# Ledger of designs, part 33: VHH binders against 8-oxo-dGDP phosphatase NUDT18 (nudt18)

Target 1, 325 residues: 8-oxo-dGDP phosphatase NUDT18 (nudt18), of Danio rerio (Zebrafish) (Brachydanio rerio) (q568q0)
Amino acid sequence: MDSQSSILEENLEKILRGEGLEFDSVAEQVDPVTLRKNVCYIVGAVIFNSKEEVLMVQEAKRECYGRWYLPAGRMEECESILEALQREVREEAGIDCQPITLLLVQEQGPRWVRFIFLAEETGGSLKTTAEADDESLQAHWWDRKSPLPLRAHDILSLIDAGLKYRRNPWFPVTQPVDFPCHVVCQRLFLTFISSRADADDRLWLLMSNNNTSHHPRLPIVVSFRTYISKAVSKLIEDCMPSSYISVHIRGILGVQHNGRIPGKTDGICFNTLVLLENTEEGAEIGSPPSLETDCYRWQEVTNQGLKAKIIERIKDGSVLPFQSL
Short names: E, the ipSAE of ESMFold2; O, the ipSAE of OpenDDE; V2, 0.75 times the mean of E and O plus 0.25 times the DockQ between their complexes.

## First folded at step 21 (VHH; framework vhh_7aqx_2)

Design g3 (from n6 with L107F; at its last read DockQ between E and O 0.89; V2 from the best seeds 0.87)
Fold by OpenDDE, fold request of step 23:
Structure g3 (fold): chain B 325 residues (1-325), chain A 125 residues (1-125)
Amino acid sequence: as target 1 above (325 residues)
Amino acid sequence: QVQLQESGGGLVQAGGSLRLSCTTSGFQFSYYSMSWFRQAPGEEREFVGAISGSGKRTDYADSVEGRFTISRDNAKNTFYLQMNSLKTEDTAVYYCARDIWGYSWGFSEEYFDYWGQGTQVTVSS
C-alpha cells in the first residue's frame, strides 16, 4: 500500500469518527476572524428532564421581554464552544448541564454561526424571578403543550430534533474538537458515487492538488461574505462544468474550534460531507465529473471497509445537520 | 431527469387502509432520504413521514404515528406509505419528495428539491 494512500485513509477515518485534522494553510492570505468583532457565535441548548419537559428561559432583553426561548447566548472570548454552552445555561437557567452532542449547526454566513446542543441537566437550581437579571428573568420546564409566549417558533423544530435524537440517535455523538483555526472554513469531504452495471458502486473523493505537501488533502474552502454553504458551490463552479452538477451539503462530520487566542484562533473548521450529483442526461455514470483545473483531482476510495463506512454514512444520513438560515 | 411519481391514491372508508407508492428515476435512489407530505384543502402542506436512504430510519408526524408506515425498496427505486386506520382528516393530496439533506425528517421543506405531482387520498365517513 502506497504510504500516501494509507495516510489518506487514516485521515478519512479520523474525520468519519468526528476527530480533527490539523488545519492546512490556506493558499490565500486570509485575515483571521475575531470573535465579537467580525464573527458571532451563538450556543443553544435543548435540555429535557425526566418528564420530557424542555428547559426554557424567559427573556430579559427589551426587544423580547417576557418571551420564552431556549437557553442560548453569544460565545465570549477565550472559551470553547462547550464552555460557552455550559456558561449560558447556567447564567440563564441556573442549571448545570453536560452537553451530549451537537444537534444542529446553523449559519447566516461566516459572521453568524449558531451551535445547538442536546444536553442533560447535571445540577443547579431552576432560576426564579427573584434571581432575575440581564441574562434572563426566570427558567421553566415546559411541557411543550401548555401555552407559552415564545420569542420565536424556530425552537420547536430544535426541540423536535432533540426528542428524535434522544429516542433514536441517527448520527454519532459529535462534539467540537480542539483544533485551532484562524478563519471560518470547511474541509470538504466531497463525494461522488459512480454506478457500474453489475458491479459495486465506486466512491470518489475530490482532493486538493495544490498543496506543497506530498500528501493528498481534502479541499478547504474559506467563507468570506457569503453563506458557508455557497462556498462549496463556488468551488465546484470553478473546477467543473457546473451546469449539470448539483452540490448537496449532507451535513457535518466534525467541528474544529479552539477559541483560546482572540483574533488568532477564533475560526471554525467544519468537516463537511458533500455529495455531488450529476444531473446531465446521458452523462457517463461510471466516472466523476471532468475537472477543468489541475488544482483538484478525483481519488477513488478502494479500501472496501472505508468505502462501506462512507457509503453507509451517506445513505443513513448519519451526519450532524447543517442549516443555512 | 429526476422524476417522482405517486400512485395508489383513491377513495377509502374510514378505518380502511391504503398503500401509496412513489416511483423514482433519474438519480441514485438509495443515497437519498425520501419523505411523504400531504396537503388538505385549504390547509398548508404538512410533513407525513420520512425514510433514510438505507431504510434504517423512519420518522412520522404525530398525527399519523402508529397508523402509517414508510418503507422502501431500493432495488425498485420505490418507497411506500402504508396507511392504516385511516381517518377523514387524512384526506389530502399526498406528495413524495426527495431530501437533499442527510435526513430532514420534515425539518424544513427547503431541503426537498424534487416533488411528485401528488395523489389524491379521500377518506369517507
Scores: ipSAE 0.901, ipTM 0.956, lowest interface PAE 0.5, mean pLDDT 93
Fold by ESMFold2, last read:
Structure g3 (fold): chain B 325 residues (1-325), chain A 125 residues (1-125)
Amino acid sequence: as target 1 above (325 residues)
Amino acid sequence: QVQLQESGGGLVQAGGSLRLSCTTSGFQFSYYSMSWFRQAPGEEREFVGAISGSGKRTDYADSVEGRFTISRDNAKNTFYLQMNSLKTEDTAVYYCARDIWGYSWGFSEEYFDYWGQGTQVTVSS
């Protein structure tokens, strides 16, 4: 409605479309993360042929020698996430690929973050046993039914996610976007829904007050040597300590990274959709939780088109899943 | 307090039909996807199907696709499992569960925070 509100609404639309926003700075002193020093990113690919057989690679590593897994590996310096994906699939399977969408982002505490893609073959040829090396012994298409000694069974749910997405996508195509970031962080699309009988629900977003910008911005929470998922809970504890709140990380609206300058742009910004649930027994859900700090405020979303888009994403879980292991 | 309660289980002949209900209370029902799971004697619990908060999307395990239908009535805070063409392998305790991940389609049970008590379905030959 005014210039600041219009800028906010434009930015919210960009985030909902997965386009991202420039990441300029955080409010507190935080050292940049460094790939291979204090962050580790893993990429993995789910690729099907026309028979819906899935691309598998036979492991050459001592710990899992001869066992089968999805093409997967660690991101290297100066790579984007997509470049790492394409390199790993070529190295392990001999296949060129084009990503279709992220299917899942996973974290294993502070040890690693893994990006699982649905992708399609665009060239190359399957690695044969004659081409075996330290990366892999060979690659095959697996019918998903015949016995195959797997390195780990976690990939079965990933393969199923890929099949379901191919048949019935449930969230918009989501690809990492090329924006530098110096930390591992989340820009929080943090929502609360207030409901009253015989009235339309009202949608509230948590907004940051103390940024250097003259227009409202979504909160940013930084993760350093801890679970990414726990950073959201920390913010809630800090600004709503007296409220009975369950925090539901619904998923990821977008992923921002470029990795071009080691030690300076090795971070990742996740734009995450979060739903807060008031769990106080017998409480009416008429207003958002009280804020016990001046760092944040609640902003009602009054643009009806934008409100409807956000509510639909919440109701139908139409977001890239995020899994904390 | 969040509550989920299944009903409608029972004994049915192979080829028959049965309709399960899950009545819910204590939360904003339409903002949560819901799922059905089942557990046969001596087996692990398995995903049956899911329905999104608005009801616009459903997904099913391959073993029940085409035979089972999930629906919801957000005005009544209730969702249903219509089971047709029942087979003896459908014998199980059926559970309803609330999805906190948004729409997990049974990816992992850890993404379901509230579960019903279960209702027994027995399909006789």
Scores: ipSAE 0.840, ipTM 0.926, lowest interface PAE 0.6, mean pLDDT 89
ESMFold2, look of step 21: ipSAE 0.785; ipTM 0.899
ESMFold2 (binder alone), look of step 21: mean pLDDT 86; pTM 0.889
OpenDDE, look of step 21: ipSAE 0.853; ipTM 0.932
ESMFold2, look of step 22: ipSAE 0.830; ipTM 0.918
ESMFold2 (binder alone), look of step 22: mean pLDDT 86; pTM 0.882
OpenDDE, look of step 22: ipSAE 0.798; ipTM 0.909
ESMFold2, fold request of step 23: ipSAE 0.789, 0.826, 0.815; ipTM 0.903, 0.917, 0.914
ESMFold2 (binder alone), fold request of step 23: mean pLDDT 85, 87, 85; pTM 0.869, 0.890, 0.869
OpenDDE, fold request of step 23: ipSAE 0.885, 0.874; ipTM 0.948, 0.941
ESMFold2, last read: ipSAE 0.808, 0.790; ipTM 0.909, 0.904
ESMFold2 (binder alone), last read: mean pLDDT 85, 85, 85; pTM 0.873, 0.877, 0.875
OpenDDE, last read: ipSAE 0.872, 0.885, 0.888; ipTM 0.942, 0.948, 0.950

Design g4 (from n6 with L107I; at its last look DockQ between E and O 0.82; V2 from the best seeds 0.81)
Fold by ESMFold2, look of step 21:
Structure g4 (fold): chain B 325 residues (1-325), chain A 125 residues (1-125)
Amino acid sequence: as target 1 above (325 residues)
Amino acid sequence: QVQLQESGGGLVQAGGSLRLSCTTSGFQFSYYSMSWFRQAPGEEREFVGAISGSGKRTDYADSVEGRFTISRDNAKNTFYLQMNSLKTEDTAVYYCARDIWGYSWGISEEYFDYWGQGTQVTVSS
């Protein structure tokens, strides 16, 4: 048994379980992100009561006054993602809540990220019109059928996703884990599948060559003033040029964030499952794409249990979805 | 080159059954979730249902749940839509589509990169 491969396999298992890994320094020379200065994080909640009615809040803000939306708002300095969620639901709806799982992570424009949670009511009482303030006018349980003037219709698919997960979960419970990060980035669980006739498929992972480390590590791609989803494409273009490669971001295995020190821990690391597809016409799928750099290498996953677990996650899409708006 | 081809459409009386097939080629079929969509004249395309790459999970639109069943045969690179208790409202062109997101649960057509040409299903009274 190679001690390097044993350490790697342990780390891969942690990521697959959503536990995360301590965040190392990045190779790129980029400034740390700062909440509300160059990044904006939004939390939103999908909460159902026993009648499967969804918690809605009536907006107090001038531009959407009187319209209804999910409880949602901006993360504040020195908060964890979960603290922001609980604060926003309490402020806007009067409700205490406990997260069940992240349901969807969305990005819109450069470094705008929204975390949608499925959560459950644990206390409090609905905000009434007598308690109206600048945060909201009131809160109600909506039967999802009666006419309601919505601020925007984007929440309808979010509510539907929450209902589907509640009835039949399709990925493991996934919640942010407490690890500091100074940039917005993805740690790539980047896979390639070699298929053989009448034989088991082979699974390959892209590994980073790090002169500081005695074992390979998963690549990290940093988002700097660009969409998080595009950062993977840049890595592929840099290390696999002239290949017919499609990049399929399958979803998120985990989210790492701390938020305790403004300007130093305002970053987020997404542990992202990626499948590469070779689209070259007439090519058989035999080997992973050639690498045009020594910064990375392909590592075959030979541990059969680990291989089967990873392949199952790919085939069943059992990961937290990541949506670019 | 990824290819998707629907077949099995036709004319059926209300209350009847019909089985659609989507044959695929040019990709590692079992690593992709697949979905059925439909579009009636003058309406937006509507999610019908999805099946994960292994076939372990399926999901259906409320309007068809309990009447339609999706299955797949990874050895034949084919997946199916069994349609029972058909209603005139089920009349539409049915499309199969490949899910690039893994298991999108019908949130948006944006996450489907390849679509078949469609097969007409007509349910008469």
Scores: ipSAE 0.802, ipTM 0.909, lowest interface PAE 0.7, mean pLDDT 87
Fold by OpenDDE, look of step 21:
Structure g4 (fold): chain B 325 residues (1-325), chain A 125 residues (1-125)
Amino acid sequence: as target 1 above (325 residues)
Amino acid sequence: QVQLQESGGGLVQAGGSLRLSCTTSGFQFSYYSMSWFRQAPGEEREFVGAISGSGKRTDYADSVEGRFTISRDNAKNTFYLQMNSLKTEDTAVYYCARDIWGYSWGISEEYFDYWGQGTQVTVSS
């Protein structure tokens, strides 16, 4: 019992640090995703110069010709998320960059995921109109005040997020970690907090009961057709009375992706922090919701240090934002 | 049942100050980020500011930055909007809202599941 608990705690610590965990055969029943066939990943960069100007690129695409946007593009086969970011910024802006952190993950189901990075310039030269090609017409440092014909205004919130993070980071630096994944899925750091009279709150984690593994594991949910965020709700509905349970995705603790083997490791695993809320009137706040299946179990986090760390992350909102569009 | 109730609104002269309160019940207050919104007549609701569950992080709209301060008292299940140097443009119904995200800083109203009824703030010239 002690060894299992220790392993679990170690794994939880890894996840909290933004590190990855290896997948067991949980995804063997699901067909691997294939980049550019049934999944599309986009990378985008928010890059500031010393004057807090934002790197912008002018679109060369027919549909938005002459409009300005952040450096962004689709990932290609056999490249990591970071490699894709650097490639796109170079191609579109002529700038070499290093990622600082993931800033925001956006999803429109498992088929479309966009990774927005805060990055910094490390070299290169600003792309000029003389260097215009199919990737972009030119690049410019935008002062964020002067009129600029934007392709879309959604970038403004991204820029703001970047500025906010630079000024006051609210979550740990988070970068994709090199772990192979076959599908688009979430490892759920699913928490329930119960209050006790005159005592510290109790923290519960939902764990998967796998018949094949003697070790407690965090649940993994695979997204097929619906929003990634909805996959969590479905799991909850399947395992507990859902009429009075609210599911709140707090954010991402880590991103696992390899992308080295096309059609095999093109998946992404999000380590997702979730808070469950019981909205039932008169509900006993002392225990987590009852489960209707043996597939899952509640595990109380008794390690005080770990408990405090998790609670802090929840209270501070110190997680990578995850946005469903 | 989750409840949010604003108070402290009223009439104030330009340059004056006002403190709004949002009292909450029905949920574990300290585990949720909270936000203030406002809606002027004929205008869309706009984000004013937010505070994390712990109170360690705050964000403000550019229009109120430096003038408004958000704080919270988790023991009282209440958070506040201190409004200083009020302008006529600050006239609006102010709403408090619960952020179901970790910390969304008002990026979208869809991340707010419970709202107060609002309190009227009128700034006269």
Scores: ipSAE 0.825, ipTM 0.920, lowest interface PAE 0.6, mean pLDDT 92
ESMFold2 (binder alone), look of step 21: mean pLDDT 83; pTM 0.854

Design g5 (from n6 with K56R W101F; at its last look DockQ between E and O 0.64; V2 from the best seeds 0.76)
Fold by ESMFold2, look of step 21:
Structure g5 (fold): chain B 325 residues (1-325), chain A 125 residues (1-125)
Amino acid sequence: as target 1 above (325 residues)
Amino acid sequence: QVQLQESGGGLVQAGGSLRLSCTTSGFQFSYYSMSWFRQAPGEEREFVGAISGSGRRTDYADSVEGRFTISRDNAKNTFYLQMNSLKTEDTAVYYCARDIFGYSWGLSEEYFDYWGQGTQVTVSS
């Protein structure tokens, strides 16, 4: 059988399973990102006890002194995302934890990405006022009903997402995998669905052309000093400028990060599922949008098992949510 | 191009049942999660429930869980809200909405790009 087709299908399966792929070359020359110099990553935790009370920390910072929030803080040099999570929860709340899954990835600016985890307590003891320091004053379990002066109300939806996931998970457990990356980027499962009244839908993926590769590769879009979500829209404008396309970022299939070498491995690769909707008035939806460049091509997914897996992830929203604010 | 139209609203006595429909057109219906919302006079619009594109997954607000059931018929581009054991507090205008993301997990109204015009449900004592 064709080795190129087999390699591509194997790689697609790995990404769908959340295993990731070794980070490959980007299409353009860009300098590596550096943590605390030109990117900022925040980790936060939603942790429940057996009574479904949520772990909260009382802020020590002057601006929000005495107000309550989830355990959260900045990733430090030479840390994995998971190490940063465990360190922040221990420092602020006195609690040891083990991640269950990412719940949400948020971008709140071109240089600001927040990773919210559902996690479980595995040890430690709640920080008391006798242990107050610059990180936090104390930690408590909150019953989610009693009045509590919050630093901000954005965490209420995060807590609710954690409860819903515990009770009825709607996407596979998704945790960062250990692959180095020098830029903030996305590897795109950029999909188009053609529908026919009397036949099964056809699934198309956008692929990068590469004359030096033995197999096609998924596109990589780099985000530097711009929103991650904007990079996808720019690719669409560049390769499909005559088409009327809505871009639906459905979510994240996986997160790749290493962090071990400052200034070289401080980047993150998101494996992102994207659905394109053709919005042209009167347009037939039987084929993918025309490409006005030779840098990319449409590849139909003809393997029925693989096609079904991808379509199911789209239809059921079974992906890690990605929010751009 | 995208159109959502609710129907099936009306007057019903407390303890009764109603079935709402949302008929859709202009998009690939089975690839989108859909939700019901409601708004009583003088109140904010509130989430009632959601159903995934395939119909395999549903979610409900606490206030209606066990009494309301959402279903969909992808061949007819339509989804439904079966309301049983109705209470006067269920009186509201009911709206259907299309989810920008694949499935709402407690998101606000900002995550829905298309809305129907609503259908009135009135539950009398």
Scores: ipSAE 0.788, ipTM 0.901, lowest interface PAE 0.7, mean pLDDT 87
Fold by OpenDDE, look of step 21:
Structure g5 (fold): chain B 325 residues (1-325), chain A 125 residues (1-125)
Amino acid sequence: as target 1 above (325 residues)
Amino acid sequence: QVQLQESGGGLVQAGGSLRLSCTTSGFQFSYYSMSWFRQAPGEEREFVGAISGSGRRTDYADSVEGRFTISRDNAKNTFYLQMNSLKTEDTAVYYCARDIFGYSWGLSEEYFDYWGQGTQVTVSS
């Protein structure tokens, strides 16, 4: 096995496990993002008790005073995503928690990203009205049936997702991993599957042809002003005829974030699983779309085990949901 | 060209059963999650349920949970909606749709790029 192929396979396996990869200087040309200046990260928690009641907090903010929402808040400087989650839940609900998994990532461009966690209570005491402050008025375990004046109904789907995951997890536990990143970007696990009449499907990965790297690398796309999801589309448009290519973001395989150095490591790298579809009539189904640039190349995944694993992830939809709002 | 076509709709009495089919073509069927939606007169289209590409995962709206079952036959490029214990409230045009994500939970119609023409289901009292 070519040493290069082995390294690639190892890296792909890491990504599939939700692990991080180190960044090479690919993003050096882009200014680092700064938390609370040009990027905002929100954490939210879906927490159930033994009665399948969900932890809710009553809002103290003027705009939604008295309304109920999930424990959620903005990340602060020099804290990890997990630390932020624990802090917010403690501040708003009086509850200590441990994250089980990321449940959903939501984005409105690189400037606004929300991380929703499924978490469990580990201690603390439910915040009472006597403990009301600027963070919240009180916390309550909601039976999901009784009337409750919600701040927004979007949490209902989150709660449902949490409940479903608890009952039957459909993707591996996914937690942010401690890797420094300067920008909001995606490492693209970009796949194309071609069918053969009398054989197993062929799996292709788009790889970056960086002259500086001796090893095949997954493409990285940086999000500047547009939706994170649109960055993938732009890359595709730039490298292949896009008129008949559909880009499908299947979900997130991993999240890399450090956040330890304000203004330097406040970025996030999403390892994103993408499926490309050629919608051209009469197109050959045996090969991936032709590339118009040498910046990228198609690499066939020939390792049968790895191929099967990737295809299974795609078919099962066993990935962290990624939602553009 | 991607095509989705519903069939199996009709008139049924309350408490009865009906099985809808959605036949697809023009894409690699097994790699896509598929969903059922329905729209009653004067109402917004609502998510009914979904099935993953592999068929290993299914999700349902609360309103149909326990009564409806979604399955798929990837060899036939077809997936199904088995509707049992039908209620008058189930009366609607039922649509099949392709989910462009792994699974979108029916959160938005924007996540579905191809739709069938729909099939009418009428449940009489």
Scores: ipSAE 0.807, ipTM 0.914, lowest interface PAE 0.6, mean pLDDT 92
ESMFold2 (binder alone), look of step 21: mean pLDDT 84; pTM 0.865

Design g6 (from n6 with S104A; at its last look DockQ between E and O 0.74; V2 from the best seeds 0.77)
Fold by ESMFold2, look of step 21:
Structure g6 (fold): chain B 325 residues (1-325), chain A 125 residues (1-125)
Amino acid sequence: as target 1 above (325 residues)
Amino acid sequence: QVQLQESGGGLVQAGGSLRLSCTTSGFQFSYYSMSWFRQAPGEEREFVGAISGSGKRTDYADSVEGRFTISRDNAKNTFYLQMNSLKTEDTAVYYCARDIWGYAWGLSEEYFDYWGQGTQVTVSS
């Protein structure tokens, strides 16, 4: 057993468990992002009581005054994603909460990211109209059936996802982990599957080549003035030029963020599961796409336990969803 | 090329049963979640149900839960919609679709990259 192979397998297991890895600063020529200057993070909460009613807040903002929405708001300097969630729910609804899992990560425009959590009430009391302020007018439990004037209807699918997760989770509990990052980037768990009718599938991962590295590493793509999701497509176009390859961002295995030092640790690393599809008609799928660069190589996953775990995540869709709006 | 083809639609009386099939080709079927949608005349297309690539997980719209069952046969690259206790409100064109997320969270058309041509189901009173 090679010591490099053992380290790789351990790191892959950590990523699959949502634990994250120390961020390697390979993008030394890219300036750090700064919260509230060139990146904006939003947190939102789906919280149910014992009757499966959902926590809603009545908006105080002029543009949507009196309309109802999930507790949600912008992350502030020097706080973690979880701290932001707990602060926003307390400020807007009067409720203390504990996160259960991320339900969805969304992006809209360059470096705008929203984190939607399923969470549980752990204390506090619903905000009443007597406590109305600039954050919200009041909070109520909504039975999801009675008419309510909603700020926007996008939350209906989020509420439904939260109910379904409570009843039958379809991906492992996934919460942000405490690792600093200075850029918005993705660590790619980029897969290719070769399938034959008479044999077990073979699984390939794209690995980064590094002249100074002592072990293989997962590729990192940095978002430079563009949507997070587009950085993956650029990597594919650069190293695997073909009209017969489709790129499927299946979802997120983990989220890494720290936030403690404004302007230095305001970035986020997403550990992202990607499936490549060979769409060439009639072709036998026996090998991964050819690479036109020395920067990367394909590594077959031969450890049967690890292979089975990865394939299960792909087949069952057992990943945190990522949505580009 | 990825291809999806529905079959098994037809006319059936209320309270009856019908089974739809979606035959697929051109992709590694077991690695993709598949869904059924339907569209009544003059209405938006709506989610009916979904099944994960392995078949271990299913999800259904509230309006059909308990009456409809989705299954798949990965050896035949085919998945099915068994429709029982049919109501006139179930009258629609039924479509199968491939989900690129791997399991149909979101229940929105934007997450489906390939669609079948549709098959008509008509439930008479």
Scores: ipSAE 0.794, ipTM 0.901, lowest interface PAE 0.7, mean pLDDT 87
Fold by OpenDDE, look of step 21:
Structure g6 (fold): chain B 325 residues (1-325), chain A 125 residues (1-125)
Amino acid sequence: as target 1 above (325 residues)
Amino acid sequence: QVQLQESGGGLVQAGGSLRLSCTTSGFQFSYYSMSWFRQAPGEEREFVGAISGSGKRTDYADSVEGRFTISRDNAKNTFYLQMNSLKTEDTAVYYCARDIWGYAWGLSEEYFDYWGQGTQVTVSS
């Protein structure tokens, strides 16, 4: 096995496990993002008790005073995503928690990203009205049936997702991994599957052809102003005829974030699973779309085990949901 | 060209059963989650249920949970909606749709790129 192929396979396996990869400052040309200046990260928690009640907090903010929402708040400088979650839940609900898994990532461009966690209570005491402050008025375990004046109804789908995951996890536990990143970007696990009449499907990955790297690398796309999801489409448009190519983001395989150095490592790298579809009539289904640039190349995944794993993830949808709002 | 075609609709009495089929072509069927929607007269289209590409995962609206079952036959490029214990409230045009997102079940119609023409289901009292 060519040493290069082995390294690639190992890296792909890491990504599939939700682990991080170090990447060379591919984004050296892009200014680092700064938390609370040009990027905002929100953490939220879906927490159930033994009665399948969900932890809710009553808002103290003027705009939504007295309304109820999930424990959620903005990340602060020099804290990890997990630390932020624990902090917010403690501040707003008086509860200590441990994250179980990321449940959903939501984005409104690179400037606004929300991380929703499924978490469990590990201690603390429910915040009472006597403990009301600027963070919240009180916390309550909601039976999900009784009338509650919600701040917004979007939490209902989150709660449902949490409940569903608890009952039947459909993707591996996924937690942010401690890797520094300067920008909001995606490492693209971009796949194309071609069918053969009498054989197993062929799996292709789009790889970056960087002259500086002796090793095949997954493409990285940086999001500047547009939806993070649109960055993938742009890359495709730039590298292949896009008129007949559909881009399907399947979800997130991993999240890399450090956040330890303000203004330097406040970025996030999403390892994103993408499936490309050629919708051209009469197109040969045996090969991936032709590339118009040498910046990228198609690499066939020949390792049968790895191929099977990737295909399974795609077919099962066993990935962290990524939602553009 | 991607095509979705519903069949199996009709008139059924309350408490009865009906099985809908959605036959597809023009894409690699097993790699896509598929969904059922329905639209009653004067109502908005609503999510009914979904099935993953592999068929291992299913999701249902609360209103149909326990009564409806979605399955698929990837060899036939077809997926199904088995409707049991039908109610008058289940009367609607039922649509099948292709989910282009990994997890977009019931979230938004924008995550579906191809739709069938629909099949009428009428449940009489």
Scores: ipSAE 0.771, ipTM 0.898, lowest interface PAE 0.7, mean pLDDT 92
ESMFold2 (binder alone), look of step 21: mean pLDDT 84; pTM 0.860

